# Ledger of designs, part 21: VHH binders against F-box protein At1g48060

Target 1, 365 residues: F-box protein At1g48060, of Arabidopsis thaliana (Mouse-ear cress) (q9lnf6)
Amino acid sequence: MKPQEEEEKNENMARKRSKSSSSLSIPLDIATDIFLRLPAKSVVRFSCVAKHWSSITTAPYFTNSFETRPNLLFFFKEADRFFVVTVPKPNRRPNESVSHTSSQILDSYQTPYPKHSCFTIKTESVHGLICFQRGTKPIVWNPTMRKFKPLRKPDKSWESLTVFLGYDPLERTHKVVAMPCDKASDECRILTLGSADQESWRTVKTNYKHHPSRGNRKNNYGPCRCINGVLYYLAEIDRHRLIGKFAFLGHSNVKNSLPMWVLEGEKKGEWSTYNFLPLSHYDRRLEFHFKLIGITNDGELIYVPNTVFKTFEVIYIDPIRKTFSLVKYEGVADKGFRQRNGLGEDKPLRGIQYSPNHVETLLSL
Short names: E, the ipSAE of ESMFold2; O, the ipSAE of OpenDDE; V2, 0.75 times the mean of E and O plus 0.25 times the DockQ between their complexes.

## First folded at step 5 (VHH; framework vhh_7zox_3)

Design p2 (from c11c with T108Y; at its last look DockQ between E and O 0.57; V2 from the best seeds 0.00; counts 0 for: pae E 6.6 > 2, unsure alone 63.2 < 65)
Fold by ESMFold2, look of step 5:
Structure p2 (fold): chain B 365 residues (1-365), chain A 122 residues (1-122)
Amino acid sequence: as target 1 above (365 residues)
Amino acid sequence: DVQLVESGGGLVQPGGSLRLSCVASGFTFSSYSMGWVRQAPGKGLEWVSDISSGGDTGYADSVKGRFAISRDNAKNTLYLQMNRLKPEDTAVYYCAAEIEVTWSDEYYLDYAGQGTQVTVSS
């Protein structure tokens, strides 16, 4: 047998012996396949009750293979509680131009809101992680594993900064990028999550002094997106609006100055405007009740309600296929949900933050 | 330009009633959730009541059963009927569209009027 098959056989035998003291013995390779097909919350539950199952679900092989469909994640603070809800994105309906459906939430939980926490700016969900700022201290969050990891300050002298979260597909690691935002700078700090060298910030120079544009308090989507190892973000140089690029394609042992590519889509015409039909084209009554929060990886526009009273509805619009889908999510905002979570029955849910394209991940922080 | 004009405040004895009105202009009133927040002397903003574009209402615990919010979309007007008033209801009442809260529990009002004073005195 090959070395890999011998290793799997030995692990299977060890787990068989441990499991035989219970009631059922399952070969390791079959258990792994079963776990890979389960939802994340089931994997977590089984890992908590038996340590040999935990060794399967925490191994890099398993966590790198565990994938789920992208979901819409939303969260809010109410009465010193932090509430997190995950809802499924509806399946694309190629032959239906307008649909109204109901769906169940996938998961919800609550936890005490961290004392003296003021999460002001967050990134999009990037390969299952979200990064918040608490002042100048970045905090990485894995909503699936329900873990927060505060990071060291990027620089003790910086009083104001913006953080971005990216993913390096070559290293298969997340990167946190911090830039000063109170003045133009050609310095940034990069931290690799889970690196073997204790997750130290490194200094990288950009080609131009600039400062990033900050996201709006009202919008879920900030001025950044990470695509295939490249971080795109809005920036300003001398009052000109620009799109910066930051490539992560590099080995962690090499110190290098990453170039900033300046895109002046407004000035140079290198970027085109894609005009989408407004929400009112599909239903005039919805125009001001819903706000656009982002785009799915499949190109669908996502509209969410401004305030949630008794029903929670989300609108998905495919502007290319010209489809409209309204999904009513059951199990949230209704009387049952409010009672189970100690929420007022007559108080609308507000201050809801949304992260589209969230995938479940078992990565440990 | 968006404008919200509150009226109907005044001085009232405990146990009395007032009806606040808010006339809106410069936007499509019927499409917005509307609500009231109040600010007592020396205190921060406190949410009082909301009404959705579809007529769903919500109330703070401190006013539930005593206050009633309503809207007349044909007249672009939001109302707050306040009954059994208490000295603790003394505040400036602001009419607002799409009341939001920050992660630090600070209410944010994109569209709000100048407010109307309500004083409940012994």
Scores: ipSAE 0.041, ipTM 0.520, lowest interface PAE 6.6, mean pLDDT 72
Fold by OpenDDE, look of step 5:
Structure p2 (fold): chain B 365 residues (1-365), chain A 122 residues (1-122)
Amino acid sequence: as target 1 above (365 residues)
Amino acid sequence: DVQLVESGGGLVQPGGSLRLSCVASGFTFSSYSMGWVRQAPGKGLEWVSDISSGGDTGYADSVKGRFAISRDNAKNTLYLQMNRLKPEDTAVYYCAAEIEVTWSDEYYLDYAGQGTQVTVSS
């Protein structure tokens, strides 16, 4: 068989392989419908396969329509690795005052984390994004997309600042708000994510000179919550702690009550103070092992362990109904988890940060 | 008043052993995770070991296989058995309740003792 016939066969096989990719181009509308019904992880995977699909998943109409259930996100650093785990919040069991349940994790992954880097963690997830602070620079993170967006310093002259992440429901945009925290100021900087000028901070003046509280790890580094486009945060004016519009779960050393500020009526801006039962009321043994990290959208207090050894459990308490739910999440911190992730067997997981009410977003940063 | 009182420190030769004890009072000892941290001269605080209320243990890599943490809830006492001691183990050892560590190596301790000196030297 002459060498020329083998070349023609190889060219014909190469040509036949090129033609049959009848890319069954799923119509855009059908593709959209399918993607809206898929887990975010799957959508992200598909978006990596074809540019056309990526265009769908990044389109504002899609990102705005993509809705996921709020879950609990937590993450921790080990050496040069950053671990991210998503666990589902169980549904309320209205007929049970006390419940013990088990659940599986929804998703977990790891990504490289630069050595000697440290982020101040903002625990609140705002429409699927989380804001960190590295020194004086904000970093916005999309856990779903596994993307970080470092931002420029809000003001060159600021030596100490805090950042908040909010969402404008009218513009349907995320906004990062920065304020100095070392001194009282009536200036803040606002950066709108997704804008053509993402590098520019807009200056906004406040009515009063104040400085936000930095908080500590136990206080989530300054509690901030965005509600209907309004940021509520703890601030100080003239050494007076002004409880901003946030329901502060004050760690009151009051052993017998958990004071909570509840925003009653979106329109009236009225705050009510409620004294809820402490965790010790439900189980005295748990009081010292668990810390309050926030409240779910449906009004349950979330308690997480101070230290995670071999098991990971979360407590959900409805303070109004006085219900207690302990959820054991399987596949977290156990032998299998550690082996799969190359973690030591005889070391607790440390430095875990939690983000309640986390939703997935396909927003490109 | 909450008190944690460490004891058992001292001077030991390399390869030697010490057993540290920590007696707790003023709080429900059995309900806390307990642990040890240490501070060497000129260095920051370093986590050594933890034991949960349920008895789960954890160790720093530097001490794993050499140190053993245990607790006696009936006596409100935490222990640290230290074997095969090295000069690098020289530090003030602190007993603590509920040790938390940040990514910046900041430590949060609910309660801590005054510490006991451990010196490993030839």
Scores: ipSAE 0.378, ipTM 0.710, lowest interface PAE 1.7, mean pLDDT 83
ESMFold2 (binder alone), look of step 5: mean pLDDT 80; pTM 0.808

Design p3 (from c11c with T102Y; at its last look DockQ between E and O 0.09; V2 from the best seeds 0.00; counts 0 for: pae E 13.6 > 2, unsure alone 62.8 < 65, placed apart)
Fold by OpenDDE, look of step 5:
Structure p3 (fold): chain B 365 residues (1-365), chain A 122 residues (1-122)
Amino acid sequence: as target 1 above (365 residues)
Amino acid sequence: DVQLVESGGGLVQPGGSLRLSCVASGFTFSSYSMGWVRQAPGKGLEWVSDISSGGDTGYADSVKGRFAISRDNAKNTLYLQMNRLKPEDTAVYYCAAEIEVYWSDEYTLDYAGQGTQVTVSS
């Protein structure tokens, strides 16, 4: 067979391989439906494959329709790496007062950690976004998209500030609110994410001079919570701590009760104080090993370990039903996890930050 | 009132040893994880070691194999045995209850002492 015939066969095979990519263009409507049913991770992957799919996944109609189950997200820094892990919240087992279960992680990844950056969580997860601060500059993070958006300093004159992240359900936009925290002020700055003027901070005056509290990161996931478009935050006025509209999981040294403020009635803004049983009621041994980080959307208290060594367990307590659930998450902090991620074998994971009720969003920052 | 009082610091030569002690009062010592952090001149706070209420121990890589943390709950005392000291270990050492060192300058402490100076120099 002459060398020329092999070249023609190879060219014809190359041409036949090029033609048969009949890009079965999935109709846009079908593609949309499919993507809405896929895990966010999969959607993101697909969006990287084709620009057309990216256009779907970035469209407001899609991003607004994309709903995921609330999960527990946590992250930590090791050296120059930023680790992000998502674990599922188990479903309630209404018939069991005490349960011990095991679960797998949903997702984990690592990304380079920028030098001289501080990614201390300042806000809870708000519709899939988390807000940090780097000095006096806010940073908005989308864990799903693995994107960080640094924002400009809200005010050049501010030396110390606190940032809050909220969601406006009417406009369907995220809003970052910044306030000075070193002195009482009646000024705040508001930046609307996704706006054409995303670089500009709007000045808003408050009715009273006050400064937000920095909060305690150990026992909460931020000094602010957004509920139905309203930011509730701890503030100080004239050295008086105004317990703002936050459900405060107070560390009461009261060994026998956990005081909790519960917002009752979305419309009336009424707060009720409840005394719940402490963790020690369920297991005295656990009280010293676990810390309260927040409450799930369905009303369960979330306890995480003070220190994470070889295992990662989370306790969910329904304070009303008095149910206790211990969930061991496999693949977290264990030997396999450490080996895969190049982490030390015999040291605790440090600086873990938690974001309960985290949902995934495909929002482009 | 909650108090943590560190002691045992001093000047030592490289290769020397020190034993730090921290006496706690005003809280249920046995219920808390305890630890040591240090701050070298011009540097931020660095985690050194901690021990859980259950006795689990952790060490920074820089001190692993040289330092040993222990606690005596009956005496409300935390210890840090420091062996084979290096100039790089020079810092103010702080005893703390329920310490979490976050990133960069971010950390949480329920309680902390005034610190004890450790200087390692020839």
Scores: ipSAE 0.019, ipTM 0.419, lowest interface PAE 5.2, mean pLDDT 79
Fold by ESMFold2, look of step 5:
Structure p3 (fold): chain B 365 residues (1-365), chain A 122 residues (1-122)
Amino acid sequence: as target 1 above (365 residues)
Amino acid sequence: DVQLVESGGGLVQPGGSLRLSCVASGFTFSSYSMGWVRQAPGKGLEWVSDISSGGDTGYADSVKGRFAISRDNAKNTLYLQMNRLKPEDTAVYYCAAEIEVYWSDEYTLDYAGQGTQVTVSS
């Protein structure tokens, strides 16, 4: 509740100050501190109403310091439009084994999208960015800033590829990794976002020739995960399915070295296995209507409906505490949302993608 | 060039069975997710089933329990066994690569064949 009140207050304050004389300005360091505590949409709105605020919110110090709590991103395409909705992680009541709650969406918007373009796969949300590909051309998306940036093809001779997105926490940079997937290869391309030569791909050899997998099957886990500078992805070598690793090193001398490639399969035996209760344990009928899409940073399983028609409900399960929470999100899929967005009211929303653990970023693409 | 050739369609009575085949060429079949979509008269494309490169399968609710997808990577061939066919299954069935695009229940496919007609007449 408090972030929404701050947003409205700051919008009104910025508009009044824009109309007032210059004698009512807030000192830069105080304004910076105020803006760092606001939701990203409020920062963007305030930067649009005054040049002074725009200079604060675009400065490198501000964009590098800005941080927001993780949310669930809900997005889909219809016709020539691309719809994006952000919903908050629920405020779970303490000591409840089973709960049903209601929450408002945080934001929604739509933007033009080419009618016949279809992205083959997406990466997970990695420090606020998502990478798609259109054929062999990668496209980086910042949902917060509502920007898409197509990148040059990694290699014109590659007829098929898979794109991964990683983040080097020591350099504080995103890395785009491309691998051919039509045959086994020990070669990949890496591009660092935000460098002076952002569209320059460098060649890196891996430890093994392998086939990266193009995607998974309808469980919506995505083809990769980036955890603390390590990119994990599905791959095949010869006779086995394996989990590949790509570690980014943020030491001062890593610009002169090749990334370390580590390929591991589940047969290496250094992974723990955990048995989680199935969704049917909590309600037998939910198993056929919900699917697992991922895990929050706090370790909660996230189940989303197979079909989103007039309501949008998400199930969060803490497998350690064995708790169950169903959250109905208001302001999406309902009659008002559909009318506001020019969507039909007689069929489900289609082609919905989810990105858990999405943080907002002001990074300029 | 990529080529997908469907076969095995035809006329069948309600409750009958058909087995569709799709022979692929021009790409590394074993590396791709493959699947089936269908188009009923006057309707849009509808996802039917898919199978990953690793053999994991998925089905639309309307065909679950009646249809079975499989692949033979040695023959570059995708199959769809259709049992207990209903008149509502009447459609042109298309074989496609990369059918697990995340964006829509009505998939925009990177590669699709010319289709094979399945007609279930009562």
Scores: ipSAE 0.000, ipTM 0.185, lowest interface PAE 13.6, mean pLDDT 70
ESMFold2 (binder alone), look of step 5: mean pLDDT 79; pTM 0.804

Design p4 (from c11c with S33T D56E; at its last look DockQ between E and O 0.02; V2 from the best seeds 0.00; counts 0 for: pae E 10.3 > 2, placed apart)
Fold by OpenDDE, look of step 5:
Formats: structure tokens, sequence, C-alpha cells
Structure p4 (fold): chain B 365 residues (1-365), chain A 122 residues (1-122)
């Protein structure tokens, strides 16, 4: 048998083995069900493997059905790198007034960070999206998809503006709202994400001339919150701070109380002021080491460290139940984290921005 | 009133050493992360070192292995031992509480002193 015939047989066997990979095409319905049960990260990975899967995961029926638990997202810049970390919120332990627990991170990644860029968080995570502002231009970010979408300037004449992100539960769309900050105005611009006219800003008049507050950058607390399709923000009218419908976790210089505005009932639009116990009530030593960054959807106050060295701990306080939970997140800022990410060992992590109540979305920007 | 008073600066030759001190008053010193920032002529503010309330330390790459930060909570005093000084270390050094940085590379300080001049020159 001539050596040439063996080579042809081997090539033909190799060709035949390549054809019979009966791609067990998982039925679309089964695939959909499976994907809905997978972590977002896994879904994204699968979507990259096959166009067919991508078509499923990008479909509105899927994106609208995909639900994840709210987590804490934080991110920071180091040199030309953008680091993103997701940590889980622990479950409430109703029977414990004080708890100390440890948790692992859910996800972490890094991406290139453009030089001379500054992303200022303006809103909390809104149905999985975060809105930044670079100068006068809004940027919408999907942390799950690791995509940024720069938007056009809302108005060419605006020199200073603020941007808010909301979600319309009726239309099931995200809306970006822009307002000038330097002057009182009764005009805002609204852009609906995902619309055919995504590049066009709609002009909407407000009832009063006002300008939104820029918020406190130090506390990384966004000056705006979207609740049931309504944006609540701090605004100034005629030099009077109108505490609009914003649940403000005010840094009261009042050593002994934490004033908090609570929206009472969806229908009444009424805000009530409550005085809660400060962090010092639970642990006096922590008062100066932690800062309040927000409130969880289930009503817990979230405190994060002022400076992050080798450990990362978050405090959750239920102000009603008067419960205290300290959660140490392993794998954050530790030696292993730093080594894996090429970060210095002896430097605190600085400039961390936090987004509480972050959910994952597969929405394509 | 909150006060931070730096001392120990001066003129030294390259390779020399200085020890900076900062005495704090008017706040609970032991509860704060304390640190040093510096500003060289014509340059922006640069972080040098921090020490947490728990004693954890951090250093800029430019000073690592040469500078040592420490604190005495009983004396409300922050220290910076500076060894093997270089001309590039010439700056006004500020003691500060809770040094933060923005994404625009701007520093925010809860409390800061008036600074002490360090000059390294042959």
Amino acid sequence: as target 1 above (365 residues)
Amino acid sequence: DVQLVESGGGLVQPGGSLRLSCVASGFTFSSYTMGWVRQAPGKGLEWVSDISSGGETGYADSVKGRFAISRDNAKNTLYLQMNRLKPEDTAVYYCAAEIEVTWSDEYTLDYAGQGTQVTVSS
C-alpha cells in the first residue's frame, strides 16, 4: 500500500471527524432558560462564542427578563487603568444585632483608561447602567458589558451641566437628563437610550427656574436618585437649597444624629425626616474611618472606608432595626489582588467611586 | 480649632536626612488616617505617604525605601523620616488628615498644615 494512500486516508478521516460534530443545537427556549439562570459574566462569555447566542442575549425579551441581585460596585483609576470590582451584599441576619462576616468578590476586571479622562459619577446604578460626565458630555456605562457610550453635548451653549440617569418603568427605557448648573434654568434635555433618535436631545421645560446641585464629591454620593421613574435631585432656587424630593443622607455635623429623608408612599410624594443613630453609636472608633455612600434597596445604610489599604470592609446598618454588620471582602486590596492586577503593594487605593444597588444588565449600548 | 503644625524642614545636602514632625490639635488624631503631601515649585500636589489609624502605611514610589512614616497617638504627632534625600525631594511638605484624590489627580484634604520647606541642594 503506497504511502500516498495512507496520507489521503488520514486526511479524509480528519475531514470526516470535523463534519460530524453535530452541533447539538440547544433549542432556543432551552437556551434562553439556561442563560437566564447563569451569571451575567457567563452569559456574556457565551455570547462571544456564537452569534446565535448573542442574538438571544441581546433580544429585548431576554434583557428585560434577566434579573440579578443588587450588589455593590466600586471602581477606581490607577494610572492608565480602570479597575472595576463587584462585591455581594450580604443577606440580612435578623437575629443578630451585631455581625462580622467575610465575603468573596463576585467579579473584578480592568480596562484601559483614556488619558486625561475624568469620570464623575452622577447617579447610582440605574437598572445596571451608570452615567458619568466628562466635562459637558455624558457617558453611559454598562459595567457588565464593559462598554462605554459617549453622548453628545446636550446643548452647545451650555458651559456647565449636570447629568442624571433615570429609568422609565412604563417604556422600559433609560433616560439621560441634563441640566445647566451655572445658571438657573427651566430647561432640561432628555435623551432616551436605545431609541432610533438616541443622538437627539429632547427639550423639556421644568416648572421652575433652578439649577441642580453638584453634590458632594468626597462622599461619592450622587446628587440624584431615580425612584419608580422619578428623578429626585438637589436643586437650588434663588440661593435657597431646595431639598427637593431627594432622600438626602445629610452629613449632619450633628455628632449625635443622622438625619435622613424618607419618601413616604409612592402616591403621596411626601418626605419624612428621621433621625437615625450615627455610626459612632455602634462603634465609636469607626466614626472617622468610614463614610456613608448610600442606602441599600432594603433600607440599610452603607458605609465604606475613607482609605483602603490592605483590607476592604463595608458596614451595613439597618437604622430601624439598629443592626450592625461589618463585612470584610476578601481578595480586595490585599497582596494577591495587587499582584494579580499589577498594583503597588504599599499604596492605598484612592479615588474609589461606589455604586450601591448595582444590578447586572446585558443591555447593549 | 483644628490645627496641624509641621516642623523639621530645612536645607540638606543630597544624601542627607531630615525628620519632619506634625502636631495635631482640635480633632481626634488617633481616628484619622494621617499623611504627607508635598508640592514642588511649579508642580502640583503630590502624595508622599499615609498611615492609617491601625498603623498601615503607604508610600509613593518615588520615596519608597527612603522615607518612613510613623505616628504617636499619645502625642498627636505624625512623623516622616526622610533618608537619602534627593534634589527631586525639594518641596513644601504638608501634614494632612484623610488625603483623597480625584480622578482629575486633584487632592482633597480634610485638614492640612501650613507646610514646612524641605530643600535638597548641594
Scores: ipSAE 0.520, ipTM 0.802, lowest interface PAE 1.2, mean pLDDT 83
Fold by ESMFold2, look of step 5:
Structure p4 (fold): chain B 365 residues (1-365), chain A 122 residues (1-122)
Amino acid sequence: as target 1 above (365 residues)
Amino acid sequence: DVQLVESGGGLVQPGGSLRLSCVASGFTFSSYTMGWVRQAPGKGLEWVSDISSGGETGYADSVKGRFAISRDNAKNTLYLQMNRLKPEDTAVYYCAAEIEVTWSDEYTLDYAGQGTQVTVSS
């Protein structure tokens, strides 16, 4: 989005909102600034209760400016209900090598489990969105706005694919990338969310015929990360495992984006490695009860319990500073939570999925 | 071009039966979840039933036990057997691919046909 286009669009929106909100006692520019400082759940409630406030919180300038601290999102299914919980990452005091703390959850909600929806394959959270995959149909989820947007299948003839989610920080847009995964291919499909002209899949040829790696149910679907407009993912070319790159950076037409290239990363690449203290270094029992699910944007390893019964504890390890932090989260899995949500008290929560690095976004799907 | 062509609608008395068919072309039918939505006079769209590529079926509560969805992937054809029809079933029935219902009961469809009229009256 160009500064001139954003300024012109914002001015037009301000004039419209001013006319449509003549009962307001606060100038719209000041109200916008106030809303940008509120928690996301407060902004969502104001948008639902007062229609004229919704015009402020849905404007592109507002949604592009609104952001919160990265958090850990977890979610699970029980019977026909879908439960979502957001927990904060711990406040870390400097020079503290081992920490045990308690914290409150930030938010929780439940919705009916949509008929025939199965969210077993997902991307990591990228600038507040997560993309699920049911068969070959991508489904974008904004956990903050509690909205799902099914996307048209990337190709009418594909029977198997892998979906990745990326973000272009210069354009301030999300990109959905689909690649066939049952055979090597030099074609992929890219869709830009929120395109003004019409959301459609574009075909992009890659530099190499390749096969992206699939994830598994206990981890993110397809190991990948999007860093500053570049999507990194595991790939396979002629049975060799490599790291693929796909750069979005500032390109409106994905066919004219940077080409994809691969590195010989795992065998003789130019990769740096870090020596990590194993979990058993801190407590031998933790290795049997916790699993690694990911890494924060700050480089912390995240370990979650294999089973969540009456308590929920998460371990954060900084592998560079070699620090350990255990956080017990209150307000989830306990009797109160289970009673409020109609959950059984004598069974562990099952099917839990985790998404680190989740930020809140007001983007309307 | 993608085409979904419904047939089998008509006028029927309460308690009667109809079988709807939908012939698909222009896409790989066997890889899509297919289903039916309907629109009663003066009402919005209502999801009726769907069937996944793996054969799993789902039904709206209002039709459960009376309607049966099936598919024949070799013929690229979707079916809806409607039994014990009621006046409340009167609607235009649309064949659709990839019916998704949002939390607000809005529908998203990849492809949809032009519909076939079902009228249940004496």
Scores: ipSAE 0.000, ipTM 0.425, lowest interface PAE 10.3, mean pLDDT 73
ESMFold2 (binder alone), look of step 5: mean pLDDT 82; pTM 0.819

